# Miniprotein binders against Pentatricopeptide repeat-containing protein At3g56030, mitochondrial, part 26

Target 1, 310 residues: Pentatricopeptide repeat-containing protein At3g56030, mitochondrial, of Arabidopsis thaliana (Mouse-ear cress) (q9ly43)
Amino acid sequence: STVNPNPTASPGRRTCVEFDNLIFKAGSSGDFEAVRRLLNSRVVNACFNTTATFKFLTNTDSYSSSLEDLRRILPQTDAGYTRKHSYETLIARLCKLGRIDDALVLINDMAIGEFGLSTCVFHPILNTLTKKNRIEEAWRVVELMRSHAIPVDVTSYNYFLTSHCYDGDVAEASRVLRKMEEEEEGVMSPDTRTYDALVLGACKSGRVEAAMAILRRMEEEGLSVLYATHAHVIGEMVESGYYALSVEFVMAYAGKDKRLDEENLGSLASKLIKRKRFKEAKMVLKEMSVRGLRMGDALREFHEKNVLQS
Short names: E, the ipSAE of ESMFold2; O, the ipSAE of OpenDDE; V2, 0.75 times the mean of E and O plus 0.25 times the DockQ between their complexes.

## First folded at step 19 (miniprotein)

Design TH59 (from TH50 with E22Q; at its last look DockQ between E and O 0.90; V2 from the best seeds 0.82)
Fold by ESMFold2, look of step 19:
Structure TH59 (fold): chain B 310 residues (1-310), chain A 111 residues (1-111)
Amino acid sequence: as target 1 above (310 residues)
Amino acid sequence: SRRYLLLLIEWLILMATELIQQALQALDRGDYETARKLLDEAIELLQLALEYAKELGNEELITLIDQLLELVESARQAIERGDVRQARELLQEAARKLLSALEELRELEKR
């Protein structure tokens, strides 16, 4: 009969992990009204959606029912940023699950509802399609972007470029670069991912010298070279038998990031040992020791026996 | 405004340069089949570079790449007829012209 007027004090702000865990529990139990409320309230708590937000949606027997419920509650979230970001996050999740057709259904839902389509919702779709070599479908998605007057940005084209370069298809990669030159909406410039793709393409063609020339171009343009780009070049140098050059390459980039140095030098040393290039491996391990870089057990044993005790 | 097209041509020419240098090495060791295959690949890349140089509209690049194609095709024919000395000379000239093409691309980027 008596109402408790004293609410429980809750002095701390919920974290993004807490919101994601609550959404996981609610979605897993079928409580999509709770999911809707949590999507709204996390924004009030300055906690934005993450890659874990829709983790409860999986490729299980409950997938179709859960998706239908999500399609029902997303239009009911707070208008503006909250609703738009919820769609973007769910579309990305569907792409991770390989559910491209369902992601396109959500694109259509956003278009009909006028919820603010943007380039971001298309990126995971294009990435997934190009990685699966569904290039014709990916170009149809580009045409869909154009039909909504959404600019096709450098990131979008780079998914195509990276896919063709990974396959060593220089002619198709060239056609993508030509399309990037022709883009009439906004002036695009080659970015870090553009150069990464060209380095990859040169590496897949067995052209290590060309790859290094493109890396020098990246540095001249003031672009940071990605760890993935380094890994492509290191791997190709070893595969192609450029062992001394591979050592020179990792040494030229060493000194900026201890964790990166441990990965680059460590992985190179391991590759050289597997190829029985013990002279080059010893050089790399000596440098790792001088710089105080951590070694795995196998590398440490090799270093002690072959570098320190020789 | 032509940054992607210039980068594309440079990328193709860099790879063709490496192919021609490797073909010279193959000739020096007597591996004529490898040299021919490398030249076939270089010709394909130079044909693409020529196509895009024409789109760029730069007559100096077009002339350089056309001369490169003539040299590399002549070198391939020389290998076919067993004239290794002529093939080497033609490829050495092609390598020098490839460097000139790369320098022209640098000048175009500055402008």
Scores: ipSAE 0.759, ipTM 0.924, lowest interface PAE 0.6, mean pLDDT 87
Fold by OpenDDE base, look of step 19:
Structure TH59 (fold): chain B 310 residues (1-310), chain A 111 residues (1-111)
Amino acid sequence: as target 1 above (310 residues)
Amino acid sequence: SRRYLLLLIEWLILMATELIQQALQALDRGDYETARKLLDEAIELLQLALEYAKELGNEELITLIDQLLELVESARQAIERGDVRQARELLQEAARKLLSALEELRELEKR
């Protein structure tokens, strides 16, 4: 009797989006047992949580009850990565909702339960607080990290640095860099975000040449340059009326990355057009065309009307 | 490696350099008030740089920044006295020394 091996139809690999949708439906209907099962199944299927995973949790009348149910089921998820990852994702969601106190409650849950509390769990909190200029509260969170014997990493300090640089507060930014130097735990070195912050700080202080020099230094150190870093420089140059310099800048950095070029030249062209700097805008658009760079619809229309018909 | 301190000092000196250049331009335009304000900002940055250079313990850098502070302060005083020529000469000298300070920092970063 040939036992026909029933081909166990490998359940089609569910996508991260599909899991997020299922969790959304379950959470919205109040079926938190289903949420628990789905969180477990997601990791087993190599589909990690996303920023949308807990999107069913909103600042509505059901917020408190839903959070209570989540706090009940999260400890019941599979031990190790699944549980830790679920807490991290939920903490990030709470931060997005502005529920910092509740995020701290979850951190306490993780500490008590020994669910793998780490530095990365605090990043969303620090990011949110520093972006809201709640600097003192952010430092209290750093103290909380230390109280749990969690090291403060470069990423954590970079949130403070970026905040002060955004405000053009060179003195406070300097103090943060000094603290980074004093950090004994691990080999800390300035990274892409550190340099980005300094470029931002120089730009916000009206020191574009200094910003460019720091950017060059970043490249010399072999660090990857963020689009945001170029955007800081371009934005400040245009804002300060350095139109010719802004064109020279984007041209000097063009040719290394097509996507970056599309973003830099496109953004600059748009800003120049907005300021009625049509001569410079035409130069940028011409260069985009020559390089075969993709233009947005608005820029394309402008190019066709003003460059090709001229 | 005191990488953050070196980067910090470089950042401060670069901004101070630009401030001094802007002050020179303001002097050339006859905008003495703007020039003075820019120099006040440059002094603040150089004072911070000096503090961190002392922490770094590099005597050459400390000496250079001290000399820069003296030059910029003297230039500010010259503007207040209406001696624009002297102010310009002092700031030009300061600008040259700032370049030397940046070169020294670069050499330190390679070590």
Scores: ipSAE 0.820, ipTM 0.929, lowest interface PAE 0.5, mean pLDDT 93
ESMFold2 (binder alone), look of step 19: mean pLDDT 88; pTM 0.887

Design TH60 (from TH50 with L48M; at its last look DockQ between E and O 0.75; V2 from the best seeds 0.79)
Fold by ESMFold2, look of step 19:
Structure TH60 (fold): chain B 310 residues (1-310), chain A 111 residues (1-111)
Amino acid sequence: as target 1 above (310 residues)
Amino acid sequence: SRRYLLLLIEWLILMATELIQEALQALDRGDYETARKLLDEAIELLQMALEYAKELGNEELITLIDQLLELVESARQAIERGDVRQARELLQEAARKLLSALEELRELEKR
C-alpha cells in the first residue's frame, strides 16, 4: 500500500511544533540543560515560543522541582527577546495552571535580574485573576505594577471591565470605566474591547436592545466588531427566549462577510438545537444552504437528517 | 476628552430605556409586579447616570435625568395605588425624555 510520509525538516529547519515536542521530552525527563539550549535555538530558527512550550509543567503546587529548575535555567538563556519571551511564556503557563503566586515569583525574578519587566507580563496574571473572579487580588497586582512604575494600560482595565460585565455587575463595571477616564484624561478613546465588554454587560443584564444599540455605536465609530461581540448578542437572545429576534439579527448582518455569516448562523443554529428549537434551527440551516455557507459536521448531519428529508 | 464617561452614561441610559419600554408592555398585559420590578431597576440605573452626569458637569443632561427619575418614581407610586392610566402616561413621557438625553449625549460627543 502507498504511504506519503510526513514532511520532516532538517535539524537546522525545525518547526515550532518540533521544538515544543523536543522541549516537552527534555523537560519531562529532567534535562533542563537541553531545555535551555532549545529555547535559544528555536529563536535562531524563527520558531518562537507557543502556548505548548512549557506544557510539561503540570504541577499546581507553589514550588515544584520543575519550576525551580526552570527558574535556574531561564536567566541563562540568551539575553534580549529570547529570555523575555521565555519568561512571558512561562508566566502565562503558570497562570493557566492557576499558580498565580508562582507567576508573581517570576515577576520578581525579572525585576531583580533586570530582564525588562513590562506591562505585557502582567496581562496573563490580570486576565486569569479577573476570569476567576479574584478581583481583590487583581487590584493588588495593579498596585504591584504601580510599585514598579509600570503603566496600567487599557488592556489591563478591560480585563476588569469584561469580568464585571460578564457577571452583569453594572455598578462595578461603571466604576472601572470611571477609573479609565481618570487614568487617560481624554488622551485615548474606548477601544474595540471596551465596546465588546459593554455589549456583553448589557446582554448579561438581559438588555438585548441596549446591546444592539452599543454594537451600532461600535460601527459608527469605525471600530472592528469582534466575532465574539456578535456571539454575546446571539447567546443572550437564545438564552432569553428571543428566538425570532435572534434569526432577525443574524439575517440583518448576513451578506457582508461570508466568514462572519458562517459563524453567526452556524452558532445560532447550534444554540437553537440545544434549546430544542428545531423549527427555528431548520430555518437557519436552510438559509445557510441557500447562501452557500459552510456547516460544521454536527450541523451538516442535522441538516441532512432533518431538513433535506423535509 | 471625557469619552469613557460619556459612553458610560449612554450605556446606563440605553439599558434604562429598554427597562421602561418593557415595563410599559408589562402594564399593558396587567403584570404590575413585573412592571414595578423593572422600574426599580431603571431607577437604580438612572441614579447612577445622574451621578456621572453631575461629574460631567452638563446641566442640560443633569436636568433631563433628574426629570426622568421624578417621572419613573411617580409612575412606580401610581402602580402601587392602582392608577395604571397615570403610570402609563408618566412612563410614555419618560420614554420621550430618554430620547432627548441620548441626543444630548450625542451632541456632547461631537464637541
Scores: ipSAE 0.776, ipTM 0.938, lowest interface PAE 0.6, mean pLDDT 86
Fold by OpenDDE base, look of step 19:
Structure TH60 (fold): chain B 310 residues (1-310), chain A 111 residues (1-111)
Amino acid sequence: as target 1 above (310 residues)
Amino acid sequence: SRRYLLLLIEWLILMATELIQEALQALDRGDYETARKLLDEAIELLQMALEYAKELGNEELITLIDQLLELVESARQAIERGDVRQARELLQEAARKLLSALEELRELEKR
């Protein structure tokens, strides 16, 4: 009797999006047991949580009850990565909702339950607070980290640094860098975000040449340059009326990354057009065309009307 | 390696350099008020740089920044006295020394 091995149809690998949708439906209907099961199944299927995973949790009348139910079921998820990852994702969602106090409650839950509290769990909180210029509260969160014997990493300090640099507060930015130097736990070194912040700080202080020098230093150190870093420089140059310099800048950095070039030249062209700097805008658009860079619809239309017909 | 302190000092000196250059340009335009304001900002940055250089413990850098502060302060005073020529000469000397300070910092970063 040849036992026909029933081909166990490997359940089609559900995508992260599919899991998010299922969790959304379950959470919205109040079926938190289903949410628990789906969180477990997701990790087993190698589909990590996303920023959309807990999108069913909103600042509505059901917020408090839903959060209570989530706090009940999260400890019941699979121990280890699944549980930790679920808490991290929910904390990030709470931060996005501006529910910092509730995020701190979940951190306390993790601490009490020993669910793997780590530095990365605090990043969303620090990011949110510093972006909102709630600096004192952010430092209290750092103290909370220390109280749990959690090291404060470069990423954590970079949130403060970026905030002060955004405000053009060179003194406070300097103080943060000093604190980073004094940090004894681990080998800390300036990273891409550190340099980005300093470029931003120089730009916000109206010191574009200094910003460019720091950017060059970043490249010399072999650090990857963020699009945001170029955007700071371009933005400040245009804002300060350095139109010719802005063109020279984007041209100098062009040719290394097509996507970056499309973003830099496209952004600059748009800014120049907005300021009625048509001569410089035409130069940038011509260069984009010559390099075969993709233009947005608005830029393409402008190019066709003003560059090709001229 | 005191990488953050070195980077911080470099950042401050770069901004101070630009301020001094802008002050020179303001002097050339006869805008003495703007020149003075720019120099005040440069002095603040250089004072911070000096403090951090002291923490770093590099005597050469400390000496250079201290000399820069003296030159910029003297230039500010010259502007206040109406001695624009002297102010320009002092700032030009300061600008040259700032370049030397940046070179020294770069050498320190390679160590």
Scores: ipSAE 0.818, ipTM 0.929, lowest interface PAE 0.6, mean pLDDT 93
ESMFold2 (binder alone), look of step 19: mean pLDDT 88; pTM 0.885

## First folded at step 20 (miniprotein)

Design TH61 (from TH51 with L5F; at its last look DockQ between E and O 0.89; V2 from the best seeds 0.81)
Fold by ESMFold2, look of step 20:
Structure TH61 (fold): chain B 310 residues (1-310), chain A 111 residues (1-111)
Amino acid sequence: as target 1 above (310 residues)
Amino acid sequence: SRRYFLLLIEWLILMATELIQEALQALDRGDYETARKLLDEAIELLQLALEYAKELGNEELITLIDQLLELVESARQAIERGDVRQARELLQEALRKLLSALEELRELEKR
């Protein structure tokens, strides 16, 4: 019969949290046959793998044994979605642990077993390698993707672009954009992450006005501006000593999204306090208070002592 | 149609614009060393923009960026020989051409 999912609990039905807890307990105690059964059973109950599913796998003294047991049981999970998603989830976990070579072993396992390799399986590997500045290795992973006729998508290229932009390396970022333009299959238009990287790159080059121009263009394209994108601009303004401009910037964007306002004004206030720009920080905190925006504990204490008591 | 190339060239042009504007401000305050360094950076960005405009194959954009490079290089040389008036005039002309290049890029996006 058809499953009616309930992740937070009804008597007599398992939730997604319960499945993750059972898998954690089974894996921690070395009962990998139970892990296999739970991976199959949770899908039948419309409960899918999460970032917590393989949390029992760590870099502790039992590190090598647990992975080898997982490699043995994953091919024995139900074919199709269950098996493919189990591999995807485990690969992402290994990348989170920094175990890239192990993640690549699982890629090879999937290829040999014909278990449905796709572009998204490679994303955490590319992300981890680019963040660690292992760029040549990341390009070899792209070559591996091409050797299996797996399309390289905008998300994949954006990891390279973001890495080079973070370093302020305009020439290398330009070469990535050239490669993105040359992509025949799977080529997409620039997306929110593409624009975010270019804003970041302009900021890291010390070009805040150019960054703001790209941010405006991002909005003209109808793309949602990420918290991170605003953070790039705010950070560069403070770093460059444009304190009044930074206050104007966050005020100009305030009123559209309360969560964004809390992040922008809160992070700006914290940065201004750190730079001993107390006059500007007080202005930002007063505005946060007037707008009813949530403050973190440290900001609330500063606000009480320095704004409300005056 | 070539949306990544158009965005890339725009990105480079925008950063070069800011560098040239900052160089003009440095000239106004008599900081010729800073102005020269900013123009060196702008030249590098414009050289990249020219290379990608050639890959794009747009003759009008290639002409605009090549003329921009000539103006900025001439302005740098004018600073080195102490001709601040000429440097300022050349950079102001470069800014006008930068606006033309940005308009051309926006027209290409509409197509």
Scores: ipSAE 0.789, ipTM 0.936, lowest interface PAE 0.6, mean pLDDT 87
Fold by OpenDDE base, look of step 20:
Structure TH61 (fold): chain B 310 residues (1-310), chain A 111 residues (1-111)
Amino acid sequence: as target 1 above (310 residues)
Amino acid sequence: SRRYFLLLIEWLILMATELIQEALQALDRGDYETARKLLDEAIELLQLALEYAKELGNEELITLIDQLLELVESARQAIERGDVRQARELLQEALRKLLSALEELRELEKR
């Protein structure tokens, strides 16, 4: 059990997890002064906020009171990065809770207080709205960004693009790409998420070959390929019954990143087993074994029972 | 650089290519209804591609996509008339032109 000692933990510095736990305890107990102090202290200790920082805020009876207290103390945090980062983190939490209106209230607080409102503050809102197919509302948020002289970046547009591609709506996806083209020259270019969305769109349209061609193009452009992009292709291949092709696909991309390989081959094996494609599943698991890839417990059990005992 | 339009057109052409390939396979199986539906979808994608090619102002690409649309539409009509042989020939020609269009797009992207 080689506990890889993270050597850089100076013995006296609290970890991000420790701060999150302390903030959770303070917030849960209603000690928002302690929350304020801890938010200040963690940045000084180079422990940034995480998605768990405001986990104590939940959709319960205490939600409204807790949010009111947070809105009171956030302006009192250290000016600059600490305050801005705290607002960003809380807005992200509100989005996770589905409290978009309240997130917009905090944006207004930031605007009035001049707390460093930026494009990235809106990303969680846009992501949440587009995932929920609340497209018109998401566009209103874009207009809100513009009203505050905040530039709309590629990431913002990619949320819309991804949403339309997920729905297989090629026409609307095309319109988003047009809007991206119409932005100021040199400010925006297709990135990893743009290509990912197009791969997703092709997959959702049942066009696996086109999806693979776009993926290849992405690689030729020198863009990093996301796990999600591979997952789109694998998922659609299996769903469409292209079992042999799915095996070929994961094998073709194997060997570059062990973690990616573990995820791709493992995911494929699991999907094949679910579809009772045991021959193909065994091939994938054998390859995982040969490459020394880690298997999850369920896959390991299947491998031991069906591959090693056969 | 009109990189988004180029990427969009490439994406549309790639999907249209696959649809036409599937339509040919459907024809070979005698599934004319499926073939027609696939071609209808391919026509829609190519029409979008044409729209954006016009916005790019690339005359060569516009011409190629127009020719593709004519071929695919003619193939669809041939299927409706029961002329499967003619439909197959037209779609095969369309596939050849689609490859040329993709090559042209790649050259434009290097510019």
Scores: ipSAE 0.832, ipTM 0.936, lowest interface PAE 0.5, mean pLDDT 93
ESMFold2 (binder alone), look of step 20: mean pLDDT 88; pTM 0.887
ESMFold2, look of step 21: ipSAE 0.731; ipTM 0.923
ESMFold2 (binder alone), look of step 21: mean pLDDT 87; pTM 0.885
OpenDDE base, look of step 21: ipSAE 0.832; ipTM 0.935

Design TH62 (at its last look DockQ between E and O 0.85; V2 from the best seeds 0.81)
Fold by ESMFold2, look of step 20:
Parts: sequence; structure tokens; C-alpha cells
Structure TH62 (fold): chain B 310 residues (1-310), chain A 109 residues (1-109)
Amino acid sequence: as target 1 above (310 residues)
Amino acid sequence: SRRYLLLLIEWLILMATELIQEALQALDRGDYETARKLLDEAIELLQLALEYAKELGNEELITLIDQLLELVESARQAIERGDVRQARELLQEALRKLLSALEELRELE
């Protein structure tokens, strides 16, 4: 054929993995001029930064030196997409390391340099703060966004909503939904993540029937059903001791999407085994076998020892 | 425009419905302490739902939720007085009105 239908990369240092590996070596050895050149070069080769790009930055004794060198060279990368994405990628890395104050320093660097500060660089900061239950700090970041005339979008509000729902704090979750209604951009319909948060909130309040009703409403609206949303319901049913209902739930959704079936039944079986509910777990595993559903290694081993051998 | 408020009110009402259903089951078992606790939780959710229904400005929904609160509060008081039959009847009526509230919410979409 005239076209290679499945290349991993073009020749001549054109793979994203290859660029990440080169940046890792350069950063680990302290060659930050090479890091700068590689950040520029990868974009020329249509290779974008990944979660591995700044992997050499860790919480070690060399952390402060590496960060300061990165702060020195990032303004010197090619203007436009290259520099913006390098900042975004580094900010996300700092959030993964738990270095929120350092991420905010980079926000300020971008603002002073006028490098194109936007809503998306704040998302990992808000996500991290809300997941760590640092809600007051997260609202202060929202105030920082406002001070730079950066709009607070539905994604930003959903981080707060999800956090409050995870805590079972119905009153605070309600206040977030009300704030979303007030915003000029809040004229859009609730999205998949909004419904996921409400299912989670009902589950954390111990209201599994309400959670199922919201899930059915999500489907009636034509929204994509996430594995995570089903997992909230399954987890609550098992935690509350509704083992028979949990089996009934996964069977009610079985038969339409084989991958979803494998995840739902597999997850349920694993949770039942962890709770030492071996009879119920065997029922689920037998059903997986009857339906031809794949099992993970641990489930297959349990099934072979406890169902097929008995 | 108002879809977040409608979903919020529905979410609260659905959870209150489950609480009231569980309270009826507790009442049937003779577990009056659990029934009262579940009704207290339902009252809190219905009070929130009323607050947001007022903000939505729908008089039909406001009336339905206010009547629901009166029924549930009366049922709780009936349990305290030992009038289990009255409490059951009030909660069954509350469930019928909860269905009406959910239908009213669907019509407003």
C-alpha cells in the first residue's frame, strides 16, 4: 500500500514517548537548556506534552532547584501554543505532586508574562483542592479567577458539587447547584458530571433508591452512562448490606453493553469477595461465565478455585 | 435557565420519598425511633426543596411541598402520641403528594 496504516511514529525523533524520554534525561541531568529546546522541537514534530513530560520533577531534595530552573526556561520557549501548553502541563504536574502553592506561583508567572492565562489552567488546581476537602481555598482560587476576569465555568462548579456530594453535604451541594443556575453561562442543561455528582450524593446520604431514580433520569435525558456512576450505586448497595439488590441492579443493566457488563459484574464480585460474601460472589461469577464476560485475573482465580472446583 | 433548580428540587424530593418509605417500613416493624429520625431527615430535605421552589416561583409546587411538610410533621407528632394508625395514614398521603410533586416537576421541563 502507499500509506503505512499503523505507524507508531514518523522517523527522526517524532514520537511523543521519545520526546518525553529525552526531556526526562535532560531534566534529570540538569540540562534545562536541552529541556527548553525539546519542548520547542516536539511541537514542530506535532507531538504534544503528556503527563510524563515533567516526570523528572518529583518531591525530592532536588525539587526546588528543578522547579526554579523550569521557571527560568519556560518563558523562553516558543510563544503561543508551545509556551501555554508547557505551563499547563507543569501546573498539572505540580498539582499531582500536591504543590498547590507552586502551581499558583506559575499562574502568577503566566499573568505577569501575559502568556494567555485561561480557565483550563485552573481546573487541576480546583480539582485537587476540592478532592482534598480544601473548599475555602478552592473558593479563594475562584476569586483569583474573577480578579483576572477569567470566567468560572460549569466544569469548575462541578468540582465543588462532586466534593460536597462525596461528603453527603446536601445543603452545600444544593447551594452550588443554585449558584450554577444564577450564572449567565448556567443556561445550559445539567451535564453528565452534574448527574454523576447527584447520584454520588444520594449514595453517600444512604439513599440508593433515589440514586437509581436519578440514574434513570440521566438515561432518559440521553446522557452517556459512565462506569463511575454505576460504581457509586454498586458501592453504596454493598456498603449498606443490600447484596441481593446489588445483584439485581447489575442484572437489570446487563445485556446491552458487554464492556459495561464486565465492569459492573466484575466490580460487584470483587466487592462481595472483599466483604467475604462468597455465596453472592459465586452467583455473580457464575452469571459472568454464563454470559461469556471476561474476568480479571483475581476473579478468574477465585472462580476456578471456588466455583469450578467445588 | 431554570434546569439546575428543577433538577435540584427533584433530587431533594426523591431522597425525601425514600426516607418516608423507609419510615413507613420502620413504623410497621414497631421501630418508632428509626421512623422519627427518618422523618426528621425528610423534613430537612423538604424544607430545602420548599426554599428552592419559592426561588423558582412556582405556586403549585410551593403549595404541594408545603402540604407535604404539614403531613410529615403531623405524622411525626402522631408517632410521639402513639397514634401509629394516624401516622401511617398521613405518610401514605404524603407519598401520594410526593408523586404529584414529581409529576409537576416533569411538566415544568
Scores: ipSAE 0.773, ipTM 0.936, lowest interface PAE 0.6, mean pLDDT 87
Fold by OpenDDE base, look of step 20:
Structure TH62 (fold): chain B 310 residues (1-310), chain A 109 residues (1-109)
Amino acid sequence: as target 1 above (310 residues)
Amino acid sequence: SRRYLLLLIEWLILMATELIQEALQALDRGDYETARKLLDEAIELLQLALEYAKELGNEELITLIDQLLELVESARQAIERGDVRQARELLQEALRKLLSALEELRELE
C-alpha cells in the first residue's frame, strides 16, 4: 500500500512537491542554510522527504562541495525523525548516483553522532550493490550492520537472493536461503519478495512450470503477489515461445485487480507484437477491450488498425 | 519452523521435476544429448536438495531424494548405453517419487 502521503493540504500548507522544489533551488544555489531550514519545516508540515528531495546533488563538478555542505548541515537539523529521515533520504540519493563510498561515510556520520542508525538505512546500499553484482562488497556491508548491532532483516537477504536468482545461480540462491534459516527463530519468514525471487530464479533458469508452482504456493500462503512476479513469468513464457500459455496465464489471473490486469495484459500484448505473434496479441487486446482496460497509445493504435478495422 | 529450508527444498524439487520431464521429452525426440544434459542439471539440484534435507533432519525426505538421485543417475547411464526404454522407465519412476517428495514437504509445512 503506497501510503499516499498527500494529506489533504489545508490551503496554507506547502506540499511535498513544493518543498522539494524549494530545496532544489536552495541546494542548486549553494544556500545550504535554507536547505536545513526547509528540511526542518517540511517535517513540521507533515511533508516527508521524497526521492526528489536531494535531486540537486548530481555527479557534476559541484558534487564534492555540495556533499560537504550537506554533511555539515544535516547534523544541525532537528533531532530525531527529521535528522534520521534526512540522512536516509540522502543515502538513498547517493546510492542512485552510484556513490556507495560516500553513502558509507554518511552511515559512519550517523553512527558517530548516534542519529538513529537502523536496518532500513542500509537497504539502498545493499540494493544498489547487489544489482550491480558487487556481492562481496554487499556482504561487507552486512558485516558492517552486525558490527553496529543492527539486525539483518529479510529485506536485506532478499536483495542477495534476488541478485543470484536474476543470474540463474541456483546454488548461490540456495545458500542465501540457508543463511536466512540460520537467523533467530521466529524473526524471519519468507515474504512476498522471497517468493518473487524464487519465481524469478525459476524463470531465469528456463523452468516456467516451477515458477508457476511457486507462484501458486505464494497465493496459497496468502501473500500478496507483486506485479513483478507476474512479469517474470510472462517474460519467460514469451521468451521461451510459450505464447498460448502466456495468454492462458494472464487470463487466469485477470479480473481481480484492474490495474494489475492493465499491466499484465498490456505488457503481454506488447511483447507478443514485438515477436510478431499477432494472433495472440489480438486475443489479448480484445480481452482488454471487453474488460474496459486502459491501453497505452501504441497498443491502442495497434488495436484500432488490426482488430477494429478487420 | 524450518520454513526457509522447506521452501528451498520445494523449489529445488520443482525445478528438478521439470528438468526430468523435459529430459523425457528429449528422449522421445531422439535427442539423447539434450536429455543427458537435462538430467545432469537435475542431479545437481537433487544433490542440493539432499544436502538441505539432511540439515532439516527428515529421514523420509532424505531417503526419497536419495532414491531419486539413484534413479536419475541410472537413467543417465541407461542413455549412455543406448537403452532408451530403461531410461524412460527410470525417469517415470523418478517423477512418481518426486510427487511423493512434494507431498512429504507439504505435510511438514
Scores: ipSAE 0.810, ipTM 0.926, lowest interface PAE 0.6, mean pLDDT 93
ESMFold2 (binder alone), look of step 20: mean pLDDT 88; pTM 0.896

